# Ledger of designs, part 12: VHH binders against Formyltetrahydrofolate deformylase 1, mitochondrial (PURU1)

Target 1, 298 residues: Formyltetrahydrofolate deformylase 1, mitochondrial (PURU1), of Arabidopsis thaliana (Mouse-ear cress) (q93yq3)
Amino acid sequence: GESLDSSVSPVLIPGVHVFHCQDAVGIVAKLSDCIAAKGGNILGYDVFVPENNNVFYSRSEFIFDPVKWPRSQVDEDFQTIAQRYGALNSVVRVPSIDPKYKIALLLSKQDHCLVEMLHKWQDGKLPVDITCVISNHERASNTHVMRFLERHGIPYHYVSTTKENKREDDILELVKDTDFLVLARYMQILSGNFLKGYGKDVINIHHGLLPSFKGGYPAKQAFDAGVKLIGATSHFVTEELDSGPIIEQMVESVSHRDNLRSFVQKSEDLEKKCLTRAIKSYCELRVLPYGTNKTVVF
Short names: E, the ipSAE of ESMFold2; O, the ipSAE of ESMFold2 at other seeds; V2, 0.75 times the mean of E and O plus 0.25 times the DockQ between their complexes.

## First folded at step 4 (VHH)

Design g15 (framework vhh_6qgx_2; at its last look DockQ between E and O 0.65; V2 from the best seeds 0.00; counts 0 for: pae O 8.4 > 2)
Fold by ESMFold2-Fast, scan of step 4:
Structure g15 (fold): chain B 298 residues (1-298), chain A 124 residues (1-124)
Amino acid sequence: as target 1 above (298 residues)
Amino acid sequence: QVQLVESGGGLVQAGGSLRLSCAASGFTFDEYAMAWFRRAPGKEREFVAAISGSGGRTFYTDSVKGRFTISRDHAKNTVSLQMNSLRPEDTAVYYCATPYYRLFDTIASDFDYWGQGTRVTVSA
């Protein structure tokens, strides 16, 4: 346990604030002064101002006393600044107070990404509440992963799909109370109607280095092409297949001595790590959409 | 070959303290949970405490919360259980354990590798 006695000294807790607006003089000073005026301490401050655009992105990490600066007042104070600058985005997260993001995990036949997500979740390294798992494949109830889900009260929904009927309305109903979706090797293409109906972020893991090797069997495509790097890409899902803004990529070297099975094994290891890193970064407000098809990653 | 070796058991008076240690080898220590279970005379194995692979999360049975602290040392590949305010009801053989799979529940059947046990006797 925690050895700090809060009755003797204030308990300082971490907060994160992300800010996006048109670039203007004094933004950093106003945001910094807001935190300092309430007795908060800034631990990290990242700023991005693109070379050819008049836009401003920032992410600050700070510690503060929630008795002196109550959570609702933190929101109000940053909202005042957001209104002053006409901010396009201003979000505060205080992990020890705020509810965790609720997610649903979608997968098909392969479960290595699901298992990794569950492992990181149980290890306290994935700051989400898993509302359910949805798959277009049945799984035997006596498998290790299925017993784990049952013991933790995480529903597993088998939603039988075909190319003609992807059962998207059923899936939308199952995910209506989530903050974002995670595609953990879900091999059906989500339609533009699904994405509009859901209306929130969807994060995918692709088993290849985008923008190359889109579609099916990227490890085989990479092997056949004689690449010297194999990798995985986590990205936001858009209507255009495997073309949404990239969140995270991981790579591993390969050579003429690797066979197809070795490529697949390295790919799967990179996929599970890439996805968990991307989700953690997203939950920590490190990933912001930028431009038409880019991200800012703090 | 996975090996778990417990130490630190003994006889102690009620209200006293003991520190149990478990030396682990033969697997990627930082990737797997470590747990302590106990078995009182004439009873089945009971979960006591667990620590996740990274040490990022700890788990305790209600009867030991606030009295026992589990910790791990990644450099030495050891797990420790600091037992304070011991009660006669804590008398048992204590086992360290680790699962074969990275996913686990705090139940004996999810733990595949077990030490030989170390005896703790708490006198009134």
Scores: ipSAE 0.403, ipTM 0.754, lowest interface PAE 2.8, mean pLDDT 89
Fold by ESMFold2 at other seeds, look of step 5:
Structure g15 (fold): chain B 298 residues (1-298), chain A 124 residues (1-124)
Amino acid sequence: as target 1 above (298 residues)
Amino acid sequence: QVQLVESGGGLVQAGGSLRLSCAASGFTFDEYAMAWFRRAPGKEREFVAAISGSGGRTFYTDSVKGRFTISRDHAKNTVSLQMNSLRPEDTAVYYCATPYYRLFDTIASDFDYWGQGTRVTVSA
């Protein structure tokens, strides 16, 4: 006989499932029945079927009892449905059980994006493990950020680079055990050979509203030109500069009442928030490739 | 410009409770961690509790875990310390503090702005 302590309530935990296949009748019904049959409860469900394309994308959020529906069985049950529909992609994450994504952060001189990511990470709002921070700029060990990294056991690697030697083999070795790479204001262009050798996603932050203003556009030049709108774009890195699929964009109004300092502060605030939101969305399985150079962001 | 004003201190018997409050002004309250430190007679300031800017994480020194609760009210720009099961060893001047940088640890050097303190006396 089986008896359970009546004072032990089931611990319901969240799960996320993303699904991508050729469009067909009944997909949502089948996916929702899978969850319901195991006693799970759907809290959110997003679907996208693009016009003039025969494809289906979905992302579901649900809660379930991992005793009644064990983690491996969740994989098996969704895999069975994926096989039935010939799915191009079917991924389950259960954040409380599954290992967090491992990332490395690359930056150059400016650290506003690094500091924001560390802040969100410390606050419990960024679901990653940070394996290391890599920079082509040396930093004094007595600064707040360096003391923070040391206290939390996050290595900082100074990799001195020049235009002639980007030391990409050294960087590849440092990041080999990561799930994806984050360029938090890394101002060196990664080569096609680096991207091929790394072979996983690389996410960047750009100081503008792509596809406009590819490359550099210094804040002082925009300020002197009297622009009324500034922006930031977080995107996947490809071999073409600032041309990869966009994940997140943010905008801010500026006016004649901004001095250079407030203008730069607004620009930096956009960049750090845009990058952090993009990374969070990626880790929550909200970002799906779509078409040639687009994304679905649920 | 930054002002931190503590209140709620007083005399209390061992085993009793007090609630301290800290009113904050002159900075973007929602973005910065808040902490309580204390200084017992003849001792250095020591960390008691901290709460992250969003309120998503709290931190406590071991001697107060399970007895003290830190909380924040973003509408009133206050941080509070609910102190239960008080002991004579909790007798101290309690200070609220906030760091200059949004990143912080539980050490006094990470905190740059301090209140003037509120006295808590716990008698046997």
Scores: ipSAE 0.014, ipTM 0.480, lowest interface PAE 7.3, mean pLDDT 87
Fold by ESMFold2, look of step 5:
Structure g15 (fold): chain B 298 residues (1-298), chain A 124 residues (1-124)
Amino acid sequence: as target 1 above (298 residues)
Amino acid sequence: QVQLVESGGGLVQAGGSLRLSCAASGFTFDEYAMAWFRRAPGKEREFVAAISGSGGRTFYTDSVKGRFTISRDHAKNTVSLQMNSLRPEDTAVYYCATPYYRLFDTIASDFDYWGQGTRVTVSA
C-alpha cells in the first residue's frame, strides 16, 4: 500500500522570458545558462531569427524555486544579459507572483465579444484584471451583463459620443491605470492624438480577413460578394485604419446554404474567439513586434 | 431537453458527512457552470456552491467555506458536493442548477435549469 512518509516537494512556479536583440553568437546558450545556473528547468523554448534582418527573438517557459531564485533576482539576472547584448526587449513574467495585466474594454452596440471575454475571465482562462468597460451605448441595468459587471465591481461607463466630439479626453482619463486597451467592437475611430496620449498598446478585433475587406461591417459585403471563406482579424491599432500589425486571424468556410443570419453568426463566433485568443497570447508574452508592421507570435 | 438529477441525500448526524451528486444531460456540460442551491423549510433558495465550466474556479457561500467542496467530472457529466462537518442548519433540500447564459452570479435568478432536489437532514 501507501507510505506514511510523504515528502513535500519544493514549490516550483512557472516563469516566462521574452528576449529581442540584434543577433549574435551564443545568445541561446547564455539565456539557457542563466536559467539552469539558478536551478530552473526549461519546459519550452522558441527562437526566431529572420533572414537578413540581424535580429533575434526568443521566448522561454521554465519552472523554478522562488526561494532559491527570488523574483527580483530573476529580473536582475536577465537584465544583465539584456545589457550585454543591447537588447531591444527583455521581459519576464511569473504569473503566480506578478500582477495580472489591467485592461479596459471599449465597445459599441454589439456585445458578443464582451460576453465572451467576461466568460473566459470568469472561467479563469483570461489572465487579466478588467478595470472598466466603456461604451458609447447605454445598457439596461437589469440585464445579465450589467448585473455581472456590478457584482464583480467592474464599472460600466457610458460615454455619449457625437460625430463632432468622440470624448477621447474622457476616455483617456478612464483608462490611465491600464496596461493595454481592448476594442471589443468599438465602432469609433481612435484619433492619432488619442493613441499618442494613451501611449500603450491597443488591440482591436476586425470583422474580416485583413487587409481585404477593410472598414465597417464586412460580413454584409462578403455575403453579397458570395465569398466561400470568412474570417476575423485581431491586430494592434495604429492611426491607419485596420492596418496595424496582425496578432491573430481565424477563418471559417461558408457556402450558398448560409443565409445572412447564419453567415453573420459564424462571423461573430470567429470574432469573439479571435479576440480572446489574441489577448491571451499577448498576456502570455507570445506576441512580439517584428519589422515595420508584422509580429512574431510564438 | 436539459435534465439535472440529484442523488446522495439522506439523514446524517451532526458532524457527519454526505456526498451529493448531480447527473447532467441535454446540454454542453463542459461550457456551463454548475451550482448547488438549498432551501431550508420556510426559506428561499440560497446559493451554496458553484464551479466554473472548466472547473478552474469554485465559489462558496460563507457558511460552508472549508466544510463543503464542489467538483465536476467531465467524463461522466456530473457535479458533486462533498459536505463535511455537517450542522443542523445545513438541513435543506439541495438543488443542482445550471445557467442559461455562460455568465453567472450566485443568485437563483441567473440559473434557468434545476433538478428536482435531494433532501439532506442533519440531526442534532
Scores: ipSAE 0.023, ipTM 0.528, lowest interface PAE 6.4, mean pLDDT 87
ESMFold2 (binder alone), look of step 5: mean pLDDT 81; pTM 0.829
ESMFold2, look of step 6: ipSAE 0.013; ipTM 0.478
ESMFold2 (binder alone), look of step 6: mean pLDDT 81; pTM 0.834
ESMFold2 at other seeds, look of step 6: ipSAE 0.012; ipTM 0.433

Design g16 (from b10 with T98A S105E D110E F111Y; framework vhh_sonelokimab_d1)
Fold by ESMFold2-Fast, scan of step 4:
Structure g16 (fold): chain B 298 residues (1-298), chain A 124 residues (1-124)
Amino acid sequence: as target 1 above (298 residues)
Amino acid sequence: DVQLVESGGGLVQPGGSLRLSCAASGFTFDEYAVGWFRQAPGKEREFIGAISGSGGRTYYAVSEKGRFTISRDNSKNTLYLQMNSLRPEDTAVYYCAAPYSRLFETIASEYDYWGQGTLVTVSS
């Protein structure tokens, strides 16, 4: 039947829009009027205009009727505004309509970040589809993580790597249908050729508080340096080691009473929480590029 | 010390409904997936369903998916199993269980902590 049921209210669904352009008079009014004119209601609106940089960043959360404002028209209306302002970025996401981001998870020996990601994913707290897990380390099939992956139909690809052959072409083939990659303690350095060939965002967890303690054994470096804060950093991967734009950082206090084992344990606890927060923020369109090598995080 | 205590079992007529509760203590309840199992007379323990720490995801054995609903109230540290359209074949001791891992488990041997069980009898 094609009859209208007048007893049923329209279902309003959530949408998110992020916008970045040169600063100009009336941008907020134009964006908010676009939503209001189509019967949408803004629930949250964040704006960032940096000092001494004539640029504008915004993120809006709104609810709307997809019958009155179809998904394709939402894109067209925001694209019209983006063209008017010469926008550098304009992205809309409607979680109930748009497909979830597809990701692959790469790791080496340590799996605490993978386990946390799987836990949050199973809890519905990470809005992603996990296409596969790739590791340069073999894992026993009877471990909790391997049994979990098998039960959920998530393939685990063991890709044996060396310094001379990182098998990047094989990895590129495995990840070709993903929207972005997550390095969950993957200890091989991805080449510039890999990053260019993949062509999409790669998010890493570094087990140290960047920009300090780049490279190997950051918890030991921090311990030896006598720091009073230990931390973890999630960042976009660039060709320069541990130097891409930072998405999220978490810290915990340490003192002379903490031994190296305590530093490592605190580090691992921060790493898994830091990575899951960064991925959630990214999926919610909270992370925008800013300047040469920085981020805006709403 | 981890403790799980089931309640709500009893005699119910075929086609009836029953709600079981499990009170949890001794661990950070909202961080762990917890599950329900049952054991019928003369049979092995079988998985019914599990719920993630936040309650955002549930996983059910295929035979129970339409009749049983698992839920939790983290403010009360309590797990629930709502059973509808009960059949004589549902007669069993029902157990709540928690794994040491925070992830879902479906095999009884992977669960580390068990309650004492509550008997459900479906009979006229």
Scores: ipSAE 0.012, ipTM 0.457, lowest interface PAE 8.1, mean pLDDT 87

Design g17 (from b10 with T98A S101D S105E T106S I107L A108P D110E F111Y; framework vhh_sonelokimab_d1)
Fold by ESMFold2-Fast, scan of step 4:
Structure g17 (fold): chain B 298 residues (1-298), chain A 124 residues (1-124)
Amino acid sequence: as target 1 above (298 residues)
Amino acid sequence: DVQLVESGGGLVQPGGSLRLSCAASGFTFDEYAVGWFRQAPGKEREFIGAISGSGGRTYYAVSEKGRFTISRDNSKNTLYLQMNSLRPEDTAVYYCAAPYDRLFESLPSEYDYWGQGTLVTVSS
């Protein structure tokens, strides 16, 4: 048989670099030269310098030859620049070489966000490895979501929680080998001890437009209150309830013509889209922290 | 209006190969997993396999015995089934199918849209 070997020519592969430091002369030149000196081509370069703040943020997308610029040398070259500028953040990702982020999905009774995440993951639109699903609600094995998880070999862990026992130590053990967590309508509040013990990013979907309406926000309560906008917020989880840095928000208008069913449907649709967009942005290194409790989103 | 139209069926000798096509219209093809099923005379409809919207994932029934390959071309809104080493027991009407809901499964009951079918006869 004929073997079609596509490796006969040098392959240029995409890379992403994000950089955050105190603003200084020559940063863009140094970062650009680092890429160009190895024959890399910059496809996109975004810079943000806040008004009256002496800080610098950048995100670059480039293509390069891994034979001329080996993956380990890419890290070393950017780290040299990071050390020179005392960088607060410097991360490079090469999607074709670097392992996908490992995540666990946590949820309670409602599964619309989980179903959306699984759909996007199945389509290759969510660049993560799903290690497991954890829920404080038991699910019948004959449900669509449970059969999907079984077919894909994704474990589902039922962790029975009460007001008095949130079983956080058990959950920490289940998620120890993940890169970050996703709360897809997990309705138990994670303690400061859990967040400290986990030590990595946790991304949540809140069924309201933050910073307004923190805490539980049932769709009927919003409907009865006569709100004119419904929204969803994806944010990093911090010890302070519904107060972590915002990653993504989506809104839709509602009126006196919306019944409770249409209100719930609009809310669920916004939650699904908001969470998946936030996770994709995070995985693409588009979300960087800035200020006390804010984000830069490239 | 959602439509699925199969083609490529016909008479094949045992040990032969055949490629079926399914042309899809009326929905955003690249957002949905789509699958192949078959139904032999006097038997219930059985799952062959499915492919995710992006083409990044494929799922096959245990009964396919490693002889069938599913692929898709989203630029042409077309689904394919490559069948190799065909046997008389593969004689059936072959259907392509799409779910209305986005979470795909291998059960016929999870599919809302079906093509008319294309007959494959494996015989001398």
Scores: ipSAE 0.005, ipTM 0.309, lowest interface PAE 10.2, mean pLDDT 85

Design g18 (from b10 with F27R D30S S101Y S105E; framework vhh_sonelokimab_d1)
Fold by ESMFold2-Fast, scan of step 4:
Structure g18 (fold): chain B 298 residues (1-298), chain A 124 residues (1-124)
Amino acid sequence: as target 1 above (298 residues)
Amino acid sequence: DVQLVESGGGLVQPGGSLRLSCAASGRTFSEYAVGWFRQAPGKEREFIGAISGSGGRTYYAVSEKGRFTISRDNSKNTLYLQMNSLRPEDTAVYYCATPYYRLFETIASDFDYWGQGTLVTVSS
């Protein structure tokens, strides 16, 4: 018979830590020593200290043995350092242990961003659990997107809106158990009351290169203005329209030879790529708040 | 025009292993899922497994999980099915297939482009 081999190798798993505090001597050493003292190995370490601003940002990627450094102890050890430095932010994520972020996707008539996100999700490239899709537009059940949602058990909620009633309380109830929201061409403006009531991050795709061409029909505004670059912007939603901190932007060249239809097509291609990239960066803890209305993106 | 060509079928002994290949052409292979289906004598086509465009996600029929492994090499536009611990009931024509749309269901009707098939016979 075959002899039983009881020997096992330690399983090393990836972790990510992000840190933001007032700048001080020795922060990098204390953070790296925390990982090394428990037998962890740092694979990547990014640091940002802004000019003329006494603050520190870091993001580390490491591997560790969860038997030697249990998940709860990882949190406690980094929290000890966070307390020492009065940290504004200290977050650890261990993707193989921690639950995926739960999201809801909001859209209106155009579905190219939803379809791209579902494609990336199905391809394993979007590390989220999609709790539901919400739209102020009804969709035929025989479309490929509706059949796909049905097959995967993802509810589609048609929430009919008017100028008089945006049904924000109904939407808040549907999204209460999500970690963040994604606006994938949702064309209703979310009120300050909605944002306060939700209390978590909302990420939008705007089909224009912000801060230019805010509001409706940005591709037409760009065409009429004679721009030489068309773009898309993914940003955090704030009470001020199309003015929240920018996460990601993508551009493509245009010329006098592009008609309005070409501008719209190039815009749609940039939008779907921009949004999926922004959401992936967010889930990987790459996006941190910076200054009054900016981001650090590692 | 999308073309799929299977190869690697043949006669194997029970308990043996076999690797099937599927060569794809006619579109950007890495953007689309591809899957394996089989049809045994006197039975309907059944789903075996599928792999997403990048290879980041795999889908398996519950009955085949653990014995069969699907993989792809996008640089060679080739899909593979590694079959282990083969049984006489695995005897079938094996087809590779790819959907028209990037979003898809793991059912035969959602796969629009099919190869001609390769015969696998498991017999003593």
Scores: ipSAE 0.097, ipTM 0.582, lowest interface PAE 5.9, mean pLDDT 87

Design g19 (from b10 with D30S E31D S101L L103I S105D T106S A108D; framework vhh_sonelokimab_d1)
Fold by ESMFold2-Fast, scan of step 4:
Structure g19 (fold): chain B 298 residues (1-298), chain A 124 residues (1-124)
Amino acid sequence: as target 1 above (298 residues)
Amino acid sequence: DVQLVESGGGLVQPGGSLRLSCAASGFTFSDYAVGWFRQAPGKEREFIGAISGSGGRTYYAVSEKGRFTISRDNSKNTLYLQMNSLRPEDTAVYYCATPYLRIFDSIDSDFDYWGQGTLVTVSS
């Protein structure tokens, strides 16, 4: 890929750094000095230190001159600090230089989340490269989603599954070159062996406000329970079903004047918005896991 | 070849209790979640509850929470539903079901293998 060329005039480009280590004196100063010493300017700096835990989380947004501070040197400088503090996580992204995250989208029969993601992607509002779409359901070539995929050269893989053959090895081969996976209403349970074999993050959309309304027809359960808010949840996938760390939640007001069809429609609208927001936040390094089942959101 | 066989249904007076059983065969029972559903005449099939393969997690429909308890015995390949404080509205055919690798999103749409059902009648 092409590097940013600043030969016309010095230009500053945005970078993001996230850092996680054991809490220690001087971390903020070291991170800030690293950026300033190379002529960078910090635009935003967020820190989180949990009350009963000796760990440190930070996210920095900065601008820098890639001629004075080359991309490879940015990595080396932050890695030096990471080694000093025994960091659990230290990641730099420079959106104008670094390749977009590569993803595969998995879905079953429902496609409203896929369609929303494809339109946001086409509009340049979803900062990913879509490697392929995988489904356990066939789709007719004359459907809007299939025509969109064909128009944009995105492969669609129909992976027929049975209880005796989950085709997880085939799916692993299809997704081997991705940075993370997105489950856009994919209704099969991914095994612990799949998750271990993939070894990277998997993000799901659940059409209920977790941890409430697990199970069938969350919109109907909410309607029957007389709730005044319905919701959708995006979360990291773990071996425990619908129990991974929450990335994003969205809610919508409902009243006695909403019928079940209205609840379902509002639910679907929340699902597609919740998933796209979660993916964008993840790509911007805003969501960091902490503890066993929690997230830090910057 | 997955098989699920429900038993324990019958006639119960309002306020009474009943325990249903589901005997599973043809698959490694402890590896799969299993659930209970019911269907009354003229109504949609309803999810009641599900339990994970290990028994460590349970899921209940809001309307049944507190009155019904789901449990399993993996050594006996058997699923149970304990029903308390039964009402006439609980009259239905009760089914056990196991997903074809699914309890993710919509539990009703995720269950592919079904038993034949057992009738529960709650009346005076």
Scores: ipSAE 0.000, ipTM 0.112, lowest interface PAE 18.2, mean pLDDT 84

Design g20 (from b10 with S101Y S105D T106E F111Y; framework vhh_sonelokimab_d1)
Fold by ESMFold2-Fast, scan of step 4:
Structure g20 (fold): chain B 298 residues (1-298), chain A 124 residues (1-124)
Amino acid sequence: as target 1 above (298 residues)
Amino acid sequence: DVQLVESGGGLVQPGGSLRLSCAASGFTFDEYAVGWFRQAPGKEREFIGAISGSGGRTYYAVSEKGRFTISRDNSKNTLYLQMNSLRPEDTAVYYCATPYYRLFDEIASDYDYWGQGTLVTVSS
């Protein structure tokens, strides 16, 4: 015989909502009521109201029944609130329904950040679709990383660049269908024209603790300065070098017993962890713009 | 204290050859592209060529192709420029330079660190 279930308990799925508007009385109540009134259950709710700045930031995590509260209705209900408050940002993500973010990874000679991201991606810990890898360095097809990319159908584009020919239009064409870009030790500076033409977020890893030690040789600068903490910084790319809004930072202790090689090795370990954490936070809608050149990170 | 120190400059007759060296210290030399530039009196710095950190790739200015060869010895932290068939117009101060974030860059203002230079005079 055959069995047919005539009723099934609702499957509750996770959703995330982020909200940014001018501060006003009752916003928290209005947002939470929207979720509760539709039968959703709030699992976490973070709020930030900056000192002496009349703006409101929130991030809520909730579970809901997509049969009772269809995905399109979730967007409509939050959009109604966004219009009411003139929101600067109101975004909903439902990871089990919404497509994964599409990214391209840009790198130069060093591949430790790319390798770490690929391992996290393979482990299911990095919630992105990798559309391609772009490098200004040619790589032998018989290397570990190139075989991994080929196995997974991820194109590797070698783009040889000079200052006379930065090939930015070629790179823009390769990345046109991405949601954001990741610079995983890409050692070329992207122009303002590139950033404007791309029009979306670009996330970089800098192997120094910003805003200190900008530019070249940050591990050497830190070593020479006699610091007791070495760090790595992941940030949004802007026209000003190593000056975009900071997403994530990681640090490790150093002492007079660490030589320059030890500083570089510790730096590389921090870089790959810092970038991976930043990308995960970004994909989970934890990173929001704040003030002039700052972030809120929930 | 990133330092680049050029040596090997001097007087050479037209048609002659000269090998320049650049000793690098204070950074992980084999991870950075390094290049050669020259500056003749009253002119701006001119790109000659660059070599990748591994030495696997070289890039040359079109005007010098075939006469100049760039190489490096990462075990000695040293960059070389072999110059053949020298002409009076090759007379200049020769600089080695490294961009921290740049590879095969022709624009002098984009280089972060520079040596003090070594004078090459091509004269009969």
Scores: ipSAE 0.007, ipTM 0.126, lowest interface PAE 15.7, mean pLDDT 85

